# VHH binders against IgGFc-binding protein (FCGBP): the designs that were tried, part 14

Target 1, 184 residues: IgGFc-binding protein (FCGBP), of Homo sapiens (Human) (q9y6r7r2070to2253)
Amino acid sequence: AECQAWGDPHYVTLDGHRFNFQGTCEYLLSAPCHGPPLGAENFTVTVANEHRGSQAVSYTRSVTLQIYNHSLTLSARWPRKLQVDGVFVTLPFQLDSLLHAHLSGADVVVTTTSGLSLAFDGDSFVRLRVPAAYAGSLCGLCGNYNQDPADDLKAVGGKPAGWQVGGAQGCGECVSKPCPSPCT
Key: E = the ipSAE of ESMFold2; O = the ipSAE of OpenDDE; V2 = 0.75 times the mean of E and O plus 0.25 times the DockQ between their complexes.

## First folded at step 7 (VHH; framework vhh_3k1k_2)

Design r6 (from pa13 with I58T S59H Y102E Y103S; at its last look DockQ between E and O 0.01; V2 from the best seeds 0.00; counts 0 for: pae E 16.0 > 2, placed apart)
Fold by OpenDDE, look of step 7:
Structure r6 (fold): chain B 184 residues (1-184), chain A 118 residues (1-118)
Amino acid sequence: as target 1 above (184 residues)
Amino acid sequence: QVQLVESGGALVQPGGSLRLSCAASGFTFSDYYMRWYRQAPGKEREWVAGISSSGSYTHYEDSVKGRFTISRDDARNTVYLQMNSLKPEDTAVYYCAKDEWESGFDYWGQGTQVTVSS
């Protein structure tokens, strides 16, 4: 299954639920919230959204994958580049036999041998594919992956802002009106 | 079998416009992100533009922003590249590509020649 985020920003969950969310903090995109399934690796994907041009809209500025005790960060601040543990690496990049990163058009793609794939085009378009093994075990903006799009945001009461996991001081604040509201 | 056929390339003067077309077949066109690439003489092939499967998102290389527009017609299995304000440095063979982001491989056609010269 594939989760997508793009633009200002629009989300499509793993189960196909569509919603808009103009948060400007750091949010959980996807993770096994109660631990990974048996035999599956743990991971965390977060997105950091920021205003672009005005307070009216936000965009995903960066995406971070935490896996195998490493942090992989993709950012619109450095398109077509990858930081691993805060250090830029040369693409294509190989982390042992577990993870590979490469360029595809504008996208930096991170792929694990287990079938997890993350792509960011250095602008605002995020794609995340997760193996079927994670079905029903995930949470975050990408939903719970239980084949029911209607309950994808149930864990946060239908409010995507509930998946905030960080952000700069003052993030989420409406400085200049009008401020858009998330919709599901 | 994936097939992409580019067309619309021509010789134009600087400041001119062209619209490239790419006819796709052999896959569910509407499900895929599509790209345009170009390769100038003596240079490596470079990404130019991309459009999401739904068409709701587009992305451009910096050098073509504001001048080029990528679009798609799923009913016709066609992706387009509208090129305005063409410059000599836009001279290249232009390729459309089917996105295969996981593998890092794109399917592309034989290309169409765009020449910008006075």
Scores: ipSAE 0.826, ipTM 0.928, lowest interface PAE 0.6, mean pLDDT 93
Fold by ESMFold2, look of step 7:
Structure r6 (fold): chain B 184 residues (1-184), chain A 118 residues (1-118)
Amino acid sequence: as target 1 above (184 residues)
Amino acid sequence: QVQLVESGGALVQPGGSLRLSCAASGFTFSDYYMRWYRQAPGKEREWVAGISSSGSYTHYEDSVKGRFTISRDDARNTVYLQMNSLKPEDTAVYYCAKDEWESGFDYWGQGTQVTVSS
């Protein structure tokens, strides 16, 4: 299944639920919130969003995958590049037998032995593919992956802002004003 | 059936104060970000203030910052706008709105007229 965030942003969850959300904090996109299924690897995918002129909408500035005790970050501030644990690496990149990252057109694509695939176009378009083994185990903006789009935001009462995991103070309430930068 | 009913609009002199109320029904009020907008004659509707579902964060348009205060009372399903140091440029119909993530359209009340004139 594939979760997407694109544009200003539009979201489609792993279950096909569609919603718009213009927060500018750091949000949980997907993680196995009660632990991964037996034999599956734990992971966390977060996004940090920003305004780009219009204060009414936001865009995905960066996406971070935390897996295998490493942090892999893709960003619109340095398209077609990858940071691993805060350090730029040469693409294509191989982390042992655990994951591989490469360029595909505008995208940096990270694939893992756990079956995850993360792509970011260096601008605003995030795609996350998650293997079926995680079904029913996930939480975040991408939903719970239970084949029912109606309940994907239930854990936060239908409010995507409930998935905030970080960001500068005051960022979650930025409706038509610039939000504070994550690094202030 | 979502309903938003604004009240408290009046004619006031410059420098005066006014408190607007918006009574909400037909949805779980505590789940939603709430906003105030205003529209002066011949102008487009403009955002004035917003308050988070928890009530812990508030935001204001620059021209009203320090003069207006948004608040909410979840027990009464009501959002308020306290307006102090009113100026003639604050003259407008004031609307409250609930944020709707699924569509490009918020639900709006009928509005309440605020007139600031000598």
Scores: ipSAE 0.000, ipTM 0.117, lowest interface PAE 16.0, mean pLDDT 78
ESMFold2 (binder alone), look of step 7: mean pLDDT 82; pTM 0.829

## First folded at step 9 (VHH; framework vhh_3k1k_2)

Design t1 (from r4 with G50H N59S; at its last look DockQ between E and O 0.70; V2 from the best seeds 0.00; counts 0 for: pae E 5.5 > 2)
Fold by OpenDDE, look of step 9:
Structure t1 (fold): chain B 184 residues (1-184), chain A 118 residues (1-118)
Amino acid sequence: as target 1 above (184 residues)
Amino acid sequence: QVQLVESGGALVQPGGSLRLSCAASGFTFSDYYMRWYRQAPGKEREWVAHISSSGDYTSYEDSVKGRFTISRDDARNTVYLQMNSLKPEDTAVYYCAKDEWYSGEDYWGQGTQVTVSS
């Protein structure tokens, strides 16, 4: 299954639920909520969103994959580049036999041997594919992956902001009030 | 049996416009992101534009932003590249590609030649 995020920003969960969310903090995109299934790797994907040009909209600035005790970060601030543990690496990049990163079009693609794939186009487009083994075990903006799009955001009461995991002080707040209406 | 057939390439003057088409077959077109690439003489093939399966998202290489527009017609299994304000540096063979970001290299056609010259 594939989860997508793009634009200002639009989300499509692993189960196909579509929603918009203009948060400007750091949010959980996907992770095993209660630990990974047997034989599956633990992982965490987070996105950091920010305003671009308007208080009415946000965009994904960066996406970070935490896996195998490493942090892999892709960012619109450095398109077509990858940081591993805060250090830029040369692409294509191989982490032992576990993970490979390469360029595909505008995307930096990170793929694990276990079947997890993450892509970021250096602008706002995030794609995440997860193996079927994670079905029903995930949470975050990408949903729970249980083949029911109706309950994808149920864990946070239907409010994507509930998946905030970090962010700068004051994130999510309007810099100048009144807050403008979100754009689509 | 994926097939992509590009067309519309031509010789145009600087500042001119051109619309490329790519007819797709052999796969469920509407389910896939599509891309345009180009390869200029003596240069590596480079990504130009990207459109999501739904058409709701598009992305462009910096050098073509504001000039090129990627679009799609799922009813016709066709992806387009509208190129305006063409420059000599846009001269290249343009390739349509089926996005295969998670599995390997994209599929693309034989390309269509675009030449921008006075």
Scores: ipSAE 0.531, ipTM 0.806, lowest interface PAE 0.8, mean pLDDT 93
Fold by ESMFold2, look of step 9:
Structure t1 (fold): chain B 184 residues (1-184), chain A 118 residues (1-118)
Amino acid sequence: as target 1 above (184 residues)
Amino acid sequence: QVQLVESGGALVQPGGSLRLSCAASGFTFSDYYMRWYRQAPGKEREWVAHISSSGDYTSYEDSVKGRFTISRDDARNTVYLQMNSLKPEDTAVYYCAKDEWYSGEDYWGQGTQVTVSS
């Protein structure tokens, strides 16, 4: 199954639910909320969003995968590069038998032994692939992965902002008198 | 058994237009992203354009942005590359690719030759 975030932003969850959300904080994209399934690796994927000129929309500035006690970050501030634990690495990159990262077109692609894969195009397009072993165990903007798109935001009362996990002070508030509207 | 068959390559004059097609089989076409690549004589193969499985996201290499358009027709299992305002530097063999971004390299067709010359 695949979760996507693109544009300003549009989201498609692991269950196919489509929604738009213009927050500018850090948000949980996906993680096992009650621990991973037996034998599956724990992980956390977060996104940090920003405005880019217009206050009406936001864009994914960076995405961070935490897995195997490492933190891997892809960012629009350094396209086609990868930081592992805050340090730039040479691509292609191999961490033993645990994961591999490489360039594919505009994307940096990270693939893991656990079957999790993440891509970011250095601009705004995030793709996350999660293996079927995690079905029913996930939460975040990508939904709970139960093949029912109708309940993907239920845990936050239908409000994607409920998945905020960080961000600069004031990141989620309107910064001008006429607040930005959500994008199309 | 993935199969990709490119067609539509031709000799055209600068400023002309050309539409490439790629017929796909051997996989559930609507589940996959598709890409176009090209390889000019004496150069490495380079990425040209990318389209998501839904068709909602497209991206282009800088030198073709605004001139080339990638599209897909899931009913016909076909991806297209509309090339406008062609330049001599667009001369290359164009390859269609199935994007398995979460694993290994894409599968490649045999390519179709595009030549832009006066």
Scores: ipSAE 0.141, ipTM 0.543, lowest interface PAE 5.5, mean pLDDT 82
ESMFold2 (binder alone), look of step 9: mean pLDDT 83; pTM 0.834

Design t2 (from r4 with G50K N59S; at its last look DockQ between E and O 0.82; V2 from the best seeds 0.00; counts 0 for: pae E 9.0 > 2)
Fold by OpenDDE, look of step 9:
Structure t2 (fold): chain B 184 residues (1-184), chain A 118 residues (1-118)
Amino acid sequence: as target 1 above (184 residues)
Amino acid sequence: QVQLVESGGALVQPGGSLRLSCAASGFTFSDYYMRWYRQAPGKEREWVAKISSSGDYTSYEDSVKGRFTISRDDARNTVYLQMNSLKPEDTAVYYCAKDEWYSGEDYWGQGTQVTVSS
């Protein structure tokens, strides 16, 4: 299954639920909520969103994959580049036999041998593909992956902001009031 | 057997317009992102545009933003590239691609030649 985020920003969960969310903090995109399934790797994908040109909209600034005790970060601030543990690496990149990263058009693609794939186009488009083994075990903006799109955001009461995991002080707040209405 | 057949390439003057088409078969077209690439003489193939399976997301290489528009017609299994305000530097063979980002390899057509010259 594939989860997508793009634009200002639009989300499509692993189960196909579509929603918009203009948060400007760091949010959990996907992770095993209660630990990974037996034999599956633990992972965490987070996105950091920011305003671009207007307080009415936000965009994904960066996406970070935590896996195998490493942190892989893709960012619109450095398109077509990858940081591993805060250090830029040369693409294509190989992390032992577990993970590789390469360029595909505008996308930096990170793929694990276990079947997890993450792509970021250096602008705002994030794609996450997860193996079927994680079915029903995930949470975050990408949903729970249980083949029911109706309950994808149930864990946070239907409010994507509930998946905030970090962010700069004051994130999510309007810099100047009144706050503009979100645009699509 | 994935097949992609590009068409619409031609010789046009600078400032002109051209619309490329790519007819797809051999896969569920509506389920996949599609992309356009181009390769100019002596240069590496570069991406030009991409469109999501639903068609509600598009992205473009910086040099073509505002000039090129990618679209799709799922009923006809066709992806299009509308090219306006063409420049000599747009001269290239344009390729249609089935996006399989997670596999590390796209499927390509044979390409169609676009030449922009006065």
Scores: ipSAE 0.439, ipTM 0.760, lowest interface PAE 0.9, mean pLDDT 92
Fold by ESMFold2, look of step 9:
Structure t2 (fold): chain B 184 residues (1-184), chain A 118 residues (1-118)
Amino acid sequence: as target 1 above (184 residues)
Amino acid sequence: QVQLVESGGALVQPGGSLRLSCAASGFTFSDYYMRWYRQAPGKEREWVAKISSSGDYTSYEDSVKGRFTISRDDARNTVYLQMNSLKPEDTAVYYCAKDEWYSGEDYWGQGTQVTVSS
């Protein structure tokens, strides 16, 4: 299944639920919330979002995959590049037999032997593919992967901001400006 | 069998326009992202434009941004590339491709020649 975030931003969950969310903090995109299924690798995917002029919308600035005790980051600040544990690596990149990264057009694509794949176009478009082995075990903006789009935001009461895991203090707030709605 | 057939390439003057088409068959077209690439003589194949399966997301290589527009017609299984303000640097064989980003393998058409000269 594939989860997407693009534009200002639009989200499509692993279950096909579509929603918009303009927060500018760091958010959980997907992770196994109660641990991975037996035999499956644990992972965490987070996004850091930003305004790019208008406070009415945001964009994905960067996406980070934490897997195999490593942190892999893709960013609009350096398109077509990959940082592993904070250090730029040459593409194509190989981490043992566990993980591969390569360029595909504008995208940097990270693929694991577990079947997890992540792509970022260096601007705002994130794609995450998660293998079926994780069905029912996931949480985050990408939903719980149970083939029911209606319940993907239940864990946060229908409010995507509930998936915040970081960001600068005051991120997502509209505190002192004539603010377009909605403001998160 | 996946088949992609590009058409619409021609010889045009600088500043001119062309519309390329790519007819697709052998797969469920509406499920896939589609891309355009080009290859100039003696150069590596270069990415040009991409469109998502829904059509909601489009992306372009910097040198064509603002001049080229990708679109799709799912009822006709066809991807288009509208090319405006053509430059001699746009001279190339243009290919459409089925986006297999998660497998790493692309399917390619035969290409259509675009020449911008005179």
Scores: ipSAE 0.007, ipTM 0.395, lowest interface PAE 9.0, mean pLDDT 81
ESMFold2 (binder alone), look of step 9: mean pLDDT 82; pTM 0.828

Design t3 (from r4 with G50Y N59S; at its last look DockQ between E and O 0.02; V2 from the best seeds 0.00; counts 0 for: pae O 7.8 > 2, placed apart)
Fold by ESMFold2, look of step 9:
Structure t3 (fold): chain B 184 residues (1-184), chain A 118 residues (1-118)
Amino acid sequence: as target 1 above (184 residues)
Amino acid sequence: QVQLVESGGALVQPGGSLRLSCAASGFTFSDYYMRWYRQAPGKEREWVAYISSSGDYTSYEDSVKGRFTISRDDARNTVYLQMNSLKPEDTAVYYCAKDEWYSGEDYWGQGTQVTVSS
């Protein structure tokens, strides 16, 4: 299954639910919130969002995958580059037999032996693929992966801001009176 | 059996336009991202553009951004590349591919030749 965030931003969950959310904090995109299924690797994917001129919308500035006790970050501040544990690495990058990262078109693509894959285009488009082994165990902006798009935001009362996990003081503000319409 | 058939390549003058087509069969077209690549004489194959399975997102290599447009018609299982303001450096064989971004691309097409010459 694939979760997407693109543009200003539009989200499509692992279950196909579409929504807009213009927060500018750090948010949980996906994680096994009650621990991973038996035999599956634990992980956390977070996004940090920003305004880019308009205060009415935001964009994904960076995405961080935490897996195998490492932190991998992709960012619009350094397109086509990867930081591992805060240090830039040369692409293509290989971490033993655990994961591989490479350039593909505009994207930096991280693939893992656990079956997770993450891509970021250095601008605003993030993609997360998770294997079926995680079905029913996930939470975050990407939903719970239970094949029902209607309940993907239920854990936060329909409010994507409930997935905030960080960000500077005052993040999340929308200064224009009309908020943008949902994606179509 | 996956098949990708590119067409529309031609000889054009600098500043001209072409529209390439790629007819796809043998897979569920709407489930996949699609890519265009090109290979100039004596050069390695380079990516040109991709389009998401939904068509909502497109991405372009820097040298073609603003001049080329990728699009798809899922009813006809076809991906297009509209090429405007063509330059001699755009001369290449153009290929389309079925894109599985997490596992790799499939270069089934034989390509279509684009030549930009005065």
Scores: ipSAE 0.368, ipTM 0.725, lowest interface PAE 3.5, mean pLDDT 84
Fold by OpenDDE, look of step 9:
Structure t3 (fold): chain B 184 residues (1-184), chain A 118 residues (1-118)
Amino acid sequence: as target 1 above (184 residues)
Amino acid sequence: QVQLVESGGALVQPGGSLRLSCAASGFTFSDYYMRWYRQAPGKEREWVAYISSSGDYTSYEDSVKGRFTISRDDARNTVYLQMNSLKPEDTAVYYCAKDEWYSGEDYWGQGTQVTVSS
């Protein structure tokens, strides 16, 4: 399944639920909430959002994949580049036999041999593909991946801000009131 | 609609070679990672080879490393699997697939039978 985030920002969960969210903190995009399935690696994907040009809307500033005891960060501050453990690496990048990162058009694409794939265009478009093995075991903004879009945000009471995992002091939802509704 | 059509399967002697093809349609082929899978009788389907959308990255199951080569021709919307030094344990139905693990039958072909036997 694929989860998407783009724009200011729009989200499509792994199950196809669509919602908008203007938080400016760091949020869990996807992870096995209660541990990965047998034979599957653990992972965490987080996004950090920021205001751009207005206090009324936010955009994805960076996306971080934690896997295999490494941290891989893609950012709009450095398009078409990848940091591994805080250090820029040359693309294409190979982490042992488990993970590969390369450029594809505007995107940096990170893919594991197990089928996990993360792409970021260096602006606002995030794509996360997860293997079917994780069905029903995930949480975060991308939902629980149980093929029911109606319960994707149930774990946080329908409030995406519940997935905040960090952020700078003062971060939060739309600061300028009233907050405009993002356009599709 | 997505269609994948595998071909090239045959009966071969141990040590022989085969080249499988998978013709894809119904999607922008060049945008997708592709995989070969195989399923032997009484066994679970297992991935065999992986190729990135750009073609600059390939990966293989351990048992086929050094013997199999995955490649793609985006102009022909085709992914290939060159199989050398074939062994009886390579006997299986081989499937081509988009790199979308969440998808079901819509992203698989009918498969092509490879039989390695003396």
Scores: ipSAE 0.016, ipTM 0.273, lowest interface PAE 7.8, mean pLDDT 89
ESMFold2 (binder alone), look of step 9: mean pLDDT 82; pTM 0.829

Design t4 (from r4 with G50M; at its last look DockQ between E and O 0.76; V2 from the best seeds 0.00; counts 0 for: pae E 4.3 > 2)
Fold by OpenDDE, look of step 9:
Structure t4 (fold): chain B 184 residues (1-184), chain A 118 residues (1-118)
Amino acid sequence: as target 1 above (184 residues)
Amino acid sequence: QVQLVESGGALVQPGGSLRLSCAASGFTFSDYYMRWYRQAPGKEREWVAMISSSGDYTNYEDSVKGRFTISRDDARNTVYLQMNSLKPEDTAVYYCAKDEWYSGEDYWGQGTQVTVSS
């Protein structure tokens, strides 16, 4: 299944639920909530959103995959580049036999041998593909992957902001009030 | 048996417009992202534009932003590239590609020649 995030920003969960969310903090995109399924790798994907040009909208600034005790970061601040553990690496990049990263069009694509794939186009478009083995075991903005789009945000009471995992002080708040209406 | 057939390439003057088409077959077109690439003489093939499967997201290489528009017609299994304000540096063979981002390989056709010259 595939999860998508793009624009200012729009989300499509692994189960196909669509929603918009203008948070400007760091949020959990996807992870096994209660540990990975047996034989599956643990992972965490987070996105950091920020305002671009307006307080009314936000965009994904960066996406980070934590896996195999490494941190892989893609960012709109450095399109078509990859940081591993805070250091830029040459693409294509191979992490042992476990993970491969390469360029595909505008995207930097990270793929594990287990079938997890993450792509970021250096602007706002995040794609996450997860193996079926994770069905029902995930949480985050990408949902729980249980084939029911209606309960994808249930864990946070239908409020995507509930998946905040970090961010700068004051993130998520309007800098100047009154807060403008979100744009489409 | 994926097939992509590009068309619409032509010789145009600078500032002119051109619309490329790509007819797709051999796969469920509506389920896939599509891309346009181009390759100029003596240069590497470069990404130009992409459109999501739903069509609600598009992105462009910086040099074509504001001038090129990618769109799709799922009923016709066709992806388009509207090219306006063409420049000589846009001269290239343009390729339509089926986006297989998770597999690391795109499928593309034989391309269509676009030449921008006075």
Scores: ipSAE 0.853, ipTM 0.934, lowest interface PAE 0.5, mean pLDDT 94
Fold by ESMFold2, look of step 9:
Structure t4 (fold): chain B 184 residues (1-184), chain A 118 residues (1-118)
Amino acid sequence: as target 1 above (184 residues)
Amino acid sequence: QVQLVESGGALVQPGGSLRLSCAASGFTFSDYYMRWYRQAPGKEREWVAMISSSGDYTNYEDSVKGRFTISRDDARNTVYLQMNSLKPEDTAVYYCAKDEWYSGEDYWGQGTQVTVSS
């Protein structure tokens, strides 16, 4: 299944639910809610959003994948580049037999042995592909992956800002309270 | 069997316009992103444009932004590339591709020749 965020931003969840959300904080895009299924790898994907000129809309500035005890970040501040644990790496990049990252058109694409794939176009378009083994296990802006688009925001009362996991003080369209904990 | 057939390539003068078509079969066209690539003689293939499966998102290589437009017609299983303000450096064989961005396998057609010359 594929989750998308593009434009200012528009979201499509792993279950096909569509919504718009203009927050400028850091949000959970996807993670296993109560730990990964047996034999599946744990992960966390977060996005950090920003205004670009207009205060009425936001855009995905960066996306970070936490997996295999590493942190991989893609950003509009340095398109076509990848940071691993805060350090720029040469593309194409290989982390042992666990994951591979390469350029494809405008995108940096990260693919993992677990079947998880992430792409960011260096501007505003993020795509996350999650294998079927995680069905029913996930939470975040990408939904719970249960084939029912109607319940994808239920855990936060229909309010995508409930998935905030960080951000500067006073970031727009953010709840100021601690965000819900990500699943594990 | 995935099949992609490009058409519409021609000889055209600089500043002219041309529309390429790519007819697709052998897969559920509406489920997939589509791309255009091009390759000049003796050079590496380069990406030109992409369109998402829904058609809501498009992106372009910098040298063609503002001049080329990708579009799709899911009822006809066809992707298009409208090329305006053509330049001699746009001369290449243009290929349509089924975009499986999360896979290591690529699928593309036979190509169509575009020549921009006075």
Scores: ipSAE 0.437, ipTM 0.765, lowest interface PAE 2.9, mean pLDDT 85
ESMFold2 (binder alone), look of step 9: mean pLDDT 83; pTM 0.839
ESMFold2, look of step 10: ipSAE 0.289; ipTM 0.666
ESMFold2 (binder alone), look of step 10: mean pLDDT 83; pTM 0.838
OpenDDE, look of step 10: ipSAE 0.821; ipTM 0.925

